# Designs tried in a protein design chat: VHH binders against Oxidoreductase NAD-binding domain-containing protein 1 (Oxnad1). Part 9

Target 1, 295 residues: Oxidoreductase NAD-binding domain-containing protein 1 (Oxnad1), of Mus musculus (Mouse) (q8ve38)
Amino acid sequence: AVCTQAASWGLKASTLRHLTLASIIKSRRKTDHLERTASVLRREVMAAAKVCEITHESPSVKSLRLLVADKDFSFKAGQWVDFFIPGVSVVGGFSICSSPQRLERDRIIELAVKYADHPPAVWVHNKCTLDSEVALRVGGEFFFDPQPTDAPRNLILIAGGVGINPLLSILRHSADLHRDHADKGRSYEIGTVKLFYSAKNTSELLFKKDILDLVHEFPEKISCSFHVTKQTAQISAELKPYVTDGRITEKEIRDHISAETLFYVCGPPPMTDFFSKHLESCHVPKEHICFEKWW

## First folded at step 1 (VHH)

Design s13 (framework vhh_surovatamig_d1)
Fold by ESMFold2-Fast, scan of step 1:
Structure s13 (fold): chain B 295 residues (1-295), chain A 124 residues (1-124)
Amino acid sequence: as target 1 above (295 residues)
Amino acid sequence: EVQLVESGGGLVQPGGSLRLSCAASGFTFSDYYMSWVRQAPGKGLEWVATISEDGSEKDYVDSVKGRFTISRDNAKKSLYLQMNSLRAEDTAVYYCARDYTVEYSGDTYEYDYRGQGTLVTVSS
């Protein structure tokens, strides 16, 4: 199997039309990250990290850049961290959305945290400042880590809502490898990567600029399709060529099935179930399908 | 297509009992936390009870603790709510709801699907 599963919290933006009492249910699950992921492999290193930059990706999503001086701290694209906050008894779990090369070069990782009344998210949004210190431990089995001797593979990334976070790490890592191939005279090759990213509207699509910057840098290697299901506002001219109205369809995904293709799916369980089962029904080997799912 | 179909509602006297059932189809039932939520006349939705995917974890709103029991049968793809010692305040339309979760931080949830509901009326 390319990967199997990691942590899965419920994270879907509340809507005025849907049940708002979900916040009562989630309070029972404040310790659930460690419980749900108890069987998932962690790296041994517990590293100190310092907040060095804070930005907003959207009104509800805050991005942290963390300086991790410990050179023994490393991760694979798609993995997450246990997030230990001094004075906060609840341990957070956050997918790393930056690339492994960013950590190697700058000793920085990036996390993107959607607002919730869960204590680690509240700390990130309301209490965290520059120079705040936390401790991190890497975990997760949902990752992309090709080796130089591996045959080139094409990647299809299918993201729904906040499931973009680990897939952005994979996309950024793929871009790093294409950059290395172009600049360093081809240490080794990887295939193409295409991202399918679904949200209700363009405002809920995270990292649009970062994603499009990569598409423009490697137009023959990296492509994307943004899907919006309930768009009411006008779409900007720069986004319009990349936006499709409606859900990601099984037909679009089926067109990419080949022996050389790996699929990474991260998003709401209905989307993850649908595409994982569809790919399996099309006889894609299980080791070519990587998804996040909670049990 | 995801479908949730509730049944078992009806008219009961205060102190009586009812058992609600929910038949699920169109998804892998054993992969999801399931909940019961209700809406009393003229009021908003109120969460009542939740059960984990394997049934090992259960939680209830304070007003029904000790009176209601949530359970599931994954082989039959069914969710149940046993309601005992019913009160007039329990009068509501009861909905079976599937919890919505994705991999990420923060523990924010909303229901992605719920059924048509079944009416429970507790009166003399």
Scores: ipSAE 0.000, ipTM 0.165, lowest interface PAE 12.9, mean pLDDT 80

Design s16 (framework vhh_surovatamig_d1)
Fold by ESMFold2-Fast, scan of step 1:
Structure s16 (fold): chain B 295 residues (1-295), chain A 123 residues (1-123)
Amino acid sequence: as target 1 above (295 residues)
Amino acid sequence: EVQLVESGGGLVQPGGSLRLSCAASGFTFSSYEMSWVRQAPGKGLEWVATISYSGSETDYVDSVKGRFTISRDNAKKSLYLQMNSLRAEDTAVYYCARDWGYSYESLDEFDYRGQGTLVTVSS
């Protein structure tokens, strides 16, 4: 199966809220990425990486592009890294949002880090500069890695908030495979991909331009629906055709259920639990539902 | 339309008790984690307590542990906060909050908050 059931890694909902509130209140609870994900499979390679570009995706999210010279370092679309910072005892956990092909071609991976009062996030937002060096180790069981002999599958990606990060990697990987297929003889056929991405408003939707560029490049293969739950400002003309007011609905998801469809869900626990239960109630096989749990 | 309506606030003496209620409508209440959030005069929003969708797990800010109890009744679509041994520092507007679509960026990322109910602890 090309779909793998997500590992229970990361933070519990209550712990995440406490960390999210760090700028407002001081949390006495500690979240440790290594402790929470101790049973999750890691690759053996520890690789040095150097920061080569820093951008803001939103006021609260910084994107890092990291040069990874070690040719033995590799990952599957949807996986994350253990993020080791010299002089910082706390290890970060961040999903890779770039594609495996970007790493193979340019030796670059991209991470998007939301601000939090947690040492790795504070380092990324306040101390990280160009040429800063870190060490990386790949982990995670939530990924899309279709093989040439696999039957083509359609993907439905359901993202909430920062859950977009590993799903963007999967979307970008799918685009790479479609591009390779068009470059005849280089790849195998894969199905269509539709992204449902929910946030409070359009300003909190990350990577809008990158996502729409892929939709425009492959209009018959890649589509998206942005959902905003509390939009008060006017939506720009460029985004309006892609934005739906309100939540991603059960009906919208049901319309995509078929024997050839794989579902990837990543976001806050209430959202992932809601859609996982809904898909199970619609008799979607468990091996066709991939989700990342934050426990 | 999603609505959260808080009630039960008032003036109470130090050491007293109050029970806050939140009536939810317009959504499937049993499918959402629910929280209580407060804002003291002149201060920012503070998370107080959270309860899982089934009610089996609860969590609290350290300053209220052992004094406050969050609970829910999914059949009645209601959230509660039992506040015991109240202190002057508990004085705040208390909000019921739903977090579907919450991205863990800030308290402002709660999907819905009610209008709040004022709790004043003073002798």
Scores: ipSAE 0.011, ipTM 0.222, lowest interface PAE 9.4, mean pLDDT 81

Design s18 (framework vhh_surovatamig_d1)
Fold by ESMFold2-Fast, scan of step 1:
Structure s18 (fold): chain B 295 residues (1-295), chain A 125 residues (1-125)
Amino acid sequence: as target 1 above (295 residues)
Amino acid sequence: EVQLVESGGGLVQPGGSLRLSCAASGFTFSDYYMSWVRQAPGKGLEWVATISEDGSEKDYVDSVKGRFTISRDNAKKSLYLQMNSLRAEDTAVYYCARSPYYDSSGYYEDAFDIRGQGTLVTVSS
C-alpha cells in the first residue's frame, strides 16, 4: 500500500517571490482548488461525465452520481477530481466517495458536495440537474491500493467533516476486496478496517446508513465509531450503539497501534495535524501514516 | 517550524485592562482555529477562549464571558485577547495555542499546540 504524508495547499517560497499582492491574497483562499493543489499529481485523462442521480446526504450536503463513459478514466480509492463546469471559470475539487470497482462495473463515480459560497459548490446546489455535463480529471496522492504481494494490513480511518468522503471510498474498496475474497476463493488475505468519524452532531455525520450496512455485512472485518462533540438532540436507537459523546481521543487510537496497521487521516487541518503528530510521537513509521487536509 | 510568540502581559490592578498579542509563523495562520490557554500558579492548564479561522465563531470559558474578547488579524498573522475588568483569579501565564480540532469548545490538557514561553499576567494591588 502506498501512503502519502502531508497534502499541502500552500505556495512554495520561490513562487511567492514572483506574485503580485492580488495573487498572494487569492492564494490564501481555502476555495482556490487548482491554485492550492498545483504541485499535486494529476492523471492525464480529461473525461466527460453526466449527472445520473442526485441525493441529499444532509441539509447542507448534496451527493452526485456521475456516469463516466470514457474507459481510460480510472482512480484509486481515496483520490479526488478536478471538477470543470461549462460556463463556470472556477474549477472545483471534490473527493470521490465511491469505490474503484463501482466505476469498473457501472461506469459511475459518486461525489458529495457541501454547500459553500464558492462557484462550483453553488452550481452543484443551485443549478445542477439530471443530465448536466461536466469534465473530470483525477488527482491526489492519498489512496489505498494494496498489491497482491503486499502483507495484509489493518486500516484505521480517522475522518472529520467532509474528510469522510475519501475515507468512505477506502472503506468501500476494502468491502469490495472482502466480498471478492469470499466469492472468488482468492488466497489474498485482507486485514480489518475500523472507521472513527467525528462531527458536531449526528445530522452532520454523512453516509451513516451506507457505513452501517457495511459493518453489518462484514461484522468481523469492518467496524466503526461515530463521535459527536455538540449533540443536543436525542440519538436514535439504531445509531446509539455506535455513537460516543466527545472527541476522538488519543487513547482510543493508541489501542490500535501495531506493526501491521496503516492509518488514514482526513479532515480539517487542525484535526489532521493533531492525529498525525500523535501517531508520530507513538513511533508509528511515517510510511504507515497517510493524511490529507479537506475543509 | 511552527512558532507562536506571546506578549502584552504585566502587572495590573483589579478592575484594570490588558491586551495580549500572539505573533504566529511557520504555518498558514488563516487555516486554523486559535486559542488562549492559561496556567495559574500551582494549577493545571485552563482553556480560556477560541476563535474560528475566519473569526465568525468565538467561545469562552464561563468565568471570562463578558470580560474578555478574542480576535485575530489574518493579514498580520496575529491573535489577540482583550482582557477587561481583571480579577485576582485571572493571574496566570497566558499561552497562545494552535487548536488541533475544528470544534473549539471545552477544557483540555496538552491537546492544543503550545509553542511559546507565554506572557505573565499578574492582577494585584
Scores: ipSAE 0.011, ipTM 0.257, lowest interface PAE 9.5, mean pLDDT 81

Design s2 (framework vhh_surovatamig_d1)
Fold by ESMFold2-Fast, scan of step 1:
Structure s2 (fold): chain B 295 residues (1-295), chain A 124 residues (1-124)
Amino acid sequence: as target 1 above (295 residues)
Amino acid sequence: EVQLVESGGGLVQPGGSLRLSCAASGFTFSSYWMSWVRQAPGKGLEWVATIKQDGSEKDYVDSVKGRFTISRDNAKKSLYLQMNSLRAEDTAVYYCARETVEYDFWSGYTFDYRGQGTLVTVSS
């Protein structure tokens, strides 16, 4: 499997363990999603999509399930969409969190959108209804697309906040490939996947049930470690075995370094830069480190 | 209107001490993690220290551990930074900062509001 380094979102991160907010402040003042990602490759297809389900993943995050009838519309696990809203001049950028097989089987993609005072996010949270129409175009160079002739690789996924979205797509794709392999003759073998997912508290950890369902389905192939830095409420008995109070440590990540391991890092620029630089300092080849920044 | 007003900066000899204060208004101070951030001349912003809402947890950048102490007084809506054993490299404008929930991913070291800053110069 080829690990692709994601394009920078135009932010500079601190080399410190703790973060300077100059980079985050600058990212807020960047022009819209299209300008920031102008150099990133897009697929040719512009597809109509219709909202078929709306759910809340947390108090601040809404999930949209979009029906995309156009059979020429496809994506690789980890990619995002340009999100065009009729009557809204600002174009949104949202990572797809569902798997490519979900699109092939059901013609559905899933997006999860955190509330922000930004026109596409405001539309999703305040105006979007069932049957709302949008247009989508796939983009992004941060993806996992192993080929049948590839030797199995182990994946370490490091997620922060809504950076879980493209990594959940990769995790779900990996699970799909394990199911295909178990059915025999429908796929090739892939290695193990471990997700490190950090948030302020357990209520900010998105898709906990979905993630744990995959861990329970493939306990020898899929594992996870949730990290919470500001937990004030009691952690449920179900989550306690998977939750660590405190940040994802350099040592925990270092213990997984091997010649067969690919790292996918997605989250706020300071987190993404921190782990990418740490892995580079541990002599992990750049082609084995895939990252995507969001703001 | 959210306001953070820093004070206590000045000129200090190497090895000296200063105590910075920040007066907060326009929001429920006791509900937010608070931080101190600094910017040295010609450099970017650097996070220095953070403190939990109730003061039970504190964290510091490695270069100031054992020298700086962050504290807060929720009744007075004030944040403090006690700076001991100051070095030339501590010279910077120091900002009081309110943690942002919007961009907080795992460390709580992000913020949505900062004050006007107070200059600390460490020189002989």
Scores: ipSAE 0.000, ipTM 0.185, lowest interface PAE 11.5, mean pLDDT 81

Design s21 (framework vhh_surovatamig_d1)
Fold by ESMFold2-Fast, scan of step 1:
Structure s21 (fold): chain B 295 residues (1-295), chain A 124 residues (1-124)
Amino acid sequence: as target 1 above (295 residues)
Amino acid sequence: EVQLVESGGGLVQPGGSLRLSCAASGFTFSSYWMSWVRQAPGKGLEWVATIKQDGSEKDYVDSVKGRFTISRDNAKKSLYLQMNSLRAEDTAVYYCARGTIFGVVTEDYYMDVRGQGTLVTVSS
């Protein structure tokens, strides 16, 4: 039960209220995924995968379910894939948002891809169809993979934007472990998990139904707090108990600090740096803080 | 308890320079991203510049790039904004702020503490 420090790449990006697109600061360097993550360990298996379902999670985010028949293909909750597209020279990098048990049971992984002017994202949004074939290779050091001999830990997951993707994998894996434990003699116990997830409004929060289904299935083990900073539309009665107006605060996170708690932070560099440094300033051990940056 | 105190504002001619300072107290300054934000007469709050806790990353609004420089001194618990080639449109109250814009899908400010501000007037 040790937290892995996540790979980081690129520079900070920012958006600001009252600015035009021309004045939005883009400090991100656009380098190839393979170059950014060259030092990050990969699994040996290169597996063929076929697109079996396509959905839209939001106006800007498309979800793919991929069938991976190769039984040697496996991953840990929170890891990503190198995404090789026939005829596209640029290799994509996308976090897996489904659980390891979904792969074991159904041979399916799920990816959620936000539109960008980068060739792999353009392919997913404009060219990808059912039965499209790609190749995948697993990588990444940002994961949750508790062992039977490990002491139970509580998880705090802090997500911003598409940083929800690897954290949803971790949340789903945690739910799978709780479900297995409820079955007599199948699994070891793990602690509670709480997700903090921020977006501009409720329509930009991804996977709301999937997240709430897990909260309702395990109300004593799984909880969530959705944060919206610029909500103008009415919030549904079902969603309202889980929504907080305003950003995720240091105080809210600090209230969860204990010797038994692991923190997973995934989102843009300013967010990940802010929360990881705040936790360090509160004397949380480095091995209890795991983060992965997106730019 | 937590305080940010700005200084260095004043009246300056177009093309002139000013250096703003911010003294921080009541928190671990070296653990926070810091920002400068401003509010021009009759306009909303505008982010100007931000700096990472160790000074390794800096960002600016496009209208001040090449003219303004943000810096910090963690030992002195101080944040600075060097403003060169000042223009009439830079006239504003400048605030020191703890935190930054997260760059998430939200376009709101993630700044939990702000000082009282220092007025910068650029006029002939």
Scores: ipSAE 0.000, ipTM 0.153, lowest interface PAE 15.0, mean pLDDT 80

Design s24 (framework vhh_surovatamig_d1)
Fold by ESMFold2-Fast, scan of step 1:
Structure s24 (fold): chain B 295 residues (1-295), chain A 124 residues (1-124)
Amino acid sequence: as target 1 above (295 residues)
Amino acid sequence: EVQLVESGGGLVQPGGSLRLSCAASGFTFSSYEMSWVRQAPGKGLEWVATISYSGSETDYVDSVKGRFTISRDNAKKSLYLQMNSLRAEDTAVYYCARLGYSYGYDSEDYFDYRGQGTLVTVSS
């Protein structure tokens, strides 16, 4: 997958002029991660990491758990890594989907990589094994990092496709803070979190079990709505209460607009442009809207 | 169920006019950008025109600028294409299409739904 900082990229009405459907699809530009994110802030630490677990989240998405022994390596929920592979000249960009507390306690981060013809994704899917060594550098300005003196805020997370990856990190971090709050004196209060996650069908929704486990653990603090646009198969009884047919609509999002609500949007450019435009038209302050595009 | 139903196609002489209509159902029409796309015999799909959610912004392929006008009526859940000064090269099946968001790298998400089409023939 390729993660990039939100910019004025994507297909807009004015961009569609002169194009056939095939050329509209092909006009989606895919450049090197370092080139696209050249202006995005990085942390100074370059850390060695070893692959300690490999799982398949779906037929097209592989999850890596990486041991990062370097104690100076840290990240904020929602950030990504530059992914340096020995012998591969192209640098990958992948959002961290695990929480900062997982790194603090276990020295583990989790990445989820969708298959693509891009060399880092090919390496993850075809060549990566247990104990493979890579180098990592944290980057990104898309994150949730509340401070103890901050007033509690509600989060609305809007995910499309692999855009779930950084939002899962934010969701997991929120859950960690709620667990700490249940313990005496270890946490400050945060508001509620609602995830809107869209895909073509339920089989393309990633991390369903992980997400629902958090909803069931914190039913008054964490909620989710899965949206499916082309579901043809029967939906399981377990998922039915959480699944809505059709796109995530601006009206569903408008109900959550308040002075204390932060919006995080991550997905393909048409989706991020759609929601950014609608939130802006509703006079949500720019500092309350965070977005990041996946190509 | 999402449905888009086109009408208004037919045989027309060069220089003539036709108005295409599309009736939408099964979704919140006012929440989607809408497009007209066409497919000429033996060729691929070609984007023709797009209209914003409110109708305040429109865009067209250069070959139809000044001749075609896209419009919408959100209360009636209808999309229109007024075609003037028709040329032989405008002969195609015209599809009403809903512009969706892409989820990951699935190419089919650009026009997530389209109708069955309406044939426009511009001839003698």
Scores: ipSAE 0.010, ipTM 0.202, lowest interface PAE 9.8, mean pLDDT 81

Design s27 (framework vhh_surovatamig_d1)
Fold by ESMFold2-Fast, scan of step 1:
Structure s27 (fold): chain B 295 residues (1-295), chain A 124 residues (1-124)
Amino acid sequence: as target 1 above (295 residues)
Amino acid sequence: EVQLVESGGGLVQPGGSLRLSCAASGFTFSSYWMSWVRQAPGKGLEWVATIKQDGSEKDYVDSVKGRFTISRDNAKKSLYLQMNSLRAEDTAVYYCAAGEAYLGWDTPSEYDYRGQGTLVTVSS
């Protein structure tokens, strides 16, 4: 089996819809991570982690690299962590955007955290420093973990905003598998990967250079299309061939439907609901549609 | 180039009905979630109702649920709000709003386009 029937942050469709549909007077955008994801499976390992690098991916997003010495700590591409901060009672939930092989080789995972008034995000943006220590526990059922005996499958990744984070992990894992295959068949062959990534403008598209580096390394296997809905600034010449003005369309996605294609959708609930329901209406089997919602 | 033009507002008695219309041009109307947003005198913007691209999903603010119905006609590039059992507190300028639902349509300030508005006055 290559894809779980359904994966979510544990929020039911009605709850997520109410959190994203704003009455200005009564808007609730988020609830506690542990409450929202109470039904989602976790790994048993609780691991200590140390912040070893901090960078900004955009004005509103910080990337953390965490050293996880515990060798029993592992994850599958697309999974997230419960993020336990000493002295902070609220537990954060953040998707891992690095690959499983990066953890195996360097004992490093990467998280990217958008600023919000939620206490874990405030801690990451205002208090977190090099050598800060946290505890991590892996969770999530949204992942790509093909087995050597599996038939090659094509992936279509549909990302919105910070929903890029788990999809970047999947993209990076796919690239790792292509490198392993090129290195004298150390792994099995997998199909092609195409990323559709939507944001309001190019400055809100995260990891552009990292994504394009993978596209250039594997031009026959990895491709991408960036979509911007409110672009006002000039688009750089380097980026322009990859940028389309306007939203990701149903037609673009339908052109990729086949028996050997898996769809991974991650972004705001309206986006994930829209594309997952569209794919179901096109008779894509539920086991070929993986989605994860965030608030 | 992009335009949203609201119409159908006016003076109506409490308990009466009005139907608002919004004509869209300059963008692919069928690709957008559409919303109605209102601003009462001396108040901030309030989201009223939202409809999915294909009309399959509709949501309303609690105060209008059961009284208002949002609908759309993609062939005509038009959005509608049927308002029944109108109350004095429904008095407001009503705006047609377009936005990428999955990119921040959940707040009026994040919508891509907003029209000029149409005034609804509920008074005896």
Scores: ipSAE 0.000, ipTM 0.197, lowest interface PAE 10.8, mean pLDDT 81

Design s30 (framework vhh_surovatamig_d1)
Fold by ESMFold2-Fast, scan of step 1:
Structure s30 (fold): chain B 295 residues (1-295), chain A 124 residues (1-124)
Amino acid sequence: as target 1 above (295 residues)
Amino acid sequence: EVQLVESGGGLVQPGGSLRLSCAASGFTFSDYYMSWVRQAPGKGLEWVATISEDGSEKDYVDSVKGRFTISRDNAKKSLYLQMNSLRAEDTAVYYCAADSRYSFSWNPAEYDYRGQGTLVTVSS
């Protein structure tokens, strides 16, 4: 893993407000995706993409499936795209939540966009339709791309809020590699993967069904623990075995520390700082800790 | 150690204004959501307002919307609460709080860090 740099990018919701001139100037300084990620490497290819499916993952999150015909377009699990919208001057930044194999097989990538007053998010939620066309460019240094010469590694994925998006890509890629090993013997063996995913309540946990489907397909290789900090509603019988009340704790993460374990942390700065610093204090090598922060 | 030091409280007449300040140290202030929490005499803790790490998002309890404004200065590591059109019901000890939870908490009893508080009394 090459996760020595923090990447800062987010899909935080904001309310529309009457702004003073000073407020408008201050907002411009920190809200632009291109500005926040100016030092992050991009791939050379700029590809056209067409919206082929729109679903709602939650009341506040819309998922897009994009057909990318350009065969030179590729990405590594955990990377994001610059999202160029015709007629919209602001460029969006969205993590790819589908796997690289989905792109290779079907020429499809999947994005999940939380509603915000930011122009690209507003376009996705209010204007985007089937057959809408956009342009995409891949970027990001937060990824999982194991090579055949690599020793088998166990993955611990720590997600908070919409930080699940790139981690779901990594989880799906891991599942694809397990299928290739089991079914075809073409892929080299990789270790286990465990997801820790925190949100306020179960309704804010995205992709629960997709995640649990992978757990049930590979019960000896893939596991998960959902953490809820403010659950007021009753938890369904199907989710109860996977849900823990309260924060993801240092003790739970510490129990997974080994020479063969890689850690991927994605979520708000308090969470990413907390776990990154804790892992470093437990003598986990910096190259075994990969993180991406939200602004 | 995490330290939050509030100031700016005092006695004010109904309809008056006060500005509260909070000086933070012991953590990377610019990475955290910050909140104001209050406790009225003989009542429990009540969440008042929250501001995101970059100041772009703000939320308020309904009773103070349009009257209170939360703001921050990351360079000075300071949090502020501008309180206008104060009412007798706003009388409380006001606490600066950092929520170490991963998602915003509406329950102030779950906040990990609070200052010692500053008293605001609204009385004629």
Scores: ipSAE 0.000, ipTM 0.140, lowest interface PAE 15.2, mean pLDDT 81

Design s34 (framework vhh_surovatamig_d1)
Fold by ESMFold2-Fast, scan of step 1:
Structure s34 (fold): chain B 295 residues (1-295), chain A 124 residues (1-124)
Amino acid sequence: as target 1 above (295 residues)
Amino acid sequence: EVQLVESGGGLVQPGGSLRLSCAASGFTFSSYWMSWVRQAPGKGLEWVATIKQDGSEKDYVDSVKGRFTISRDNAKKSLYLQMNSLRAEDTAVYYCAKGPYSRYTWSQSHFDYRGQGTLVTVSS
C-alpha cells in the first residue's frame, strides 16, 4: 500500500490520510503524468527531497531547488522526476533543469514549474514553502550522457516553452564537460552545442541570463538563437543579438545537419512532431534524433 | 511488493553448463531492464549481464562474453542466464536484479535483488 511506501520513503502516514478515492481516480486520466509515461523507464531509487530555495523565472514559472540527501539518487542530463506530494494523490512530472554535477557536488536538483490547473502545479505555486518535503523518482530516456570513448558529436537543441527545462540540463552538462576539459585531465572533449529556443515573447523565454552566461563563457563551443513569435514589447540591447522574430525554420535546422550531429527536440507536441518528421525526411538517422513531448 | 526468486544453480564441473531462472512479481516486468549480478565467496558484488525491456540490447562483463547468454520472457515474467564453458572463477551466488535502466548507467545503477540468490559451484 501507499502508506507502506510512505513509511519506506520517510514520509509521514498522516500526510497520505487526505488521499480520497475521487482524488485517486483523477490521477488515472490519460493526461496524468504516470499514465502518459507508463511505458517509460524509471530508476529504482525513491528519494526524499526538501525544498531549499524558491525563485521565479517568470510570472508564471517557479523554480524549486531541492536538496536530495540520498547519495544513491542520480540522473542523466535531460531526465525528469516523478514528483510525489504528501496529501496530493496526483503525481507530478517535471524535468530536471540543473546538471548532474550540481547534484554530485551540492546534492541539489532544480525544477521549473509553469502554473497550470493541475494539482501538482497548483501545489508548487500556492502551497509549497521552504522545507516542504516531497519524494522523487527519476525517469526518462531523453538524455545526453557521452562516454570517454565516444567520438565527439555536435548537439542541436530545439526547445519550445517549458521544453527548455530538460534541454537546459543538457546545455549545463555540456558546459560542465567543457569546463572539466579546460582543466586538463578531468574530463573528455565533446563537440559544440547550439540551442534554438522559441517562445511567444522575450518574457516567456526562461533562463535567458543562465543561457547567455554559458554562451559568454564558451563562445567557441556554446551558441544560442532565441525566437519570438508574438513580440510586442521592446527587446533589451543585451538580448537583441540573440533574438530572431518568427518561428524556428526548417532551413535553419537543415544548415546544421551532418553525420556527427545529434538533435534533441523538446516542447509541445505540434513542434516536436514537426521537427522530428522534418529531420527524418532529411535522412537524419533515427538514433540521432531524440525527442520528448510535454503536454 | 517487488519479489525476485532465483533458481537453477548447483554443482557443475569446469567446462559444464547451467541455466539460471528468475521469477519476477510485484511490478511491471516488461517495463524494466533486468540484470544478473553475482557474489563470489569473500568477494564483493559483481555485475554479470543486463538485458533491455524488449530484449533488443544485451551487455556482459568481459570475463563472461561469449560464454553466457542473458534472455527474458515477458509473458512469463522470467529472466534467464545460460552459462556455458563454466570456470572455477564463476563460482558465486547469482542474484536476479531489477535494473539498471540503460547501458549508459551501468556504473551508477542501483540493483534491486530480493531473494537468497542461487548458488553456482564450479569444481572438479
Scores: ipSAE 0.000, ipTM 0.111, lowest interface PAE 16.9, mean pLDDT 80

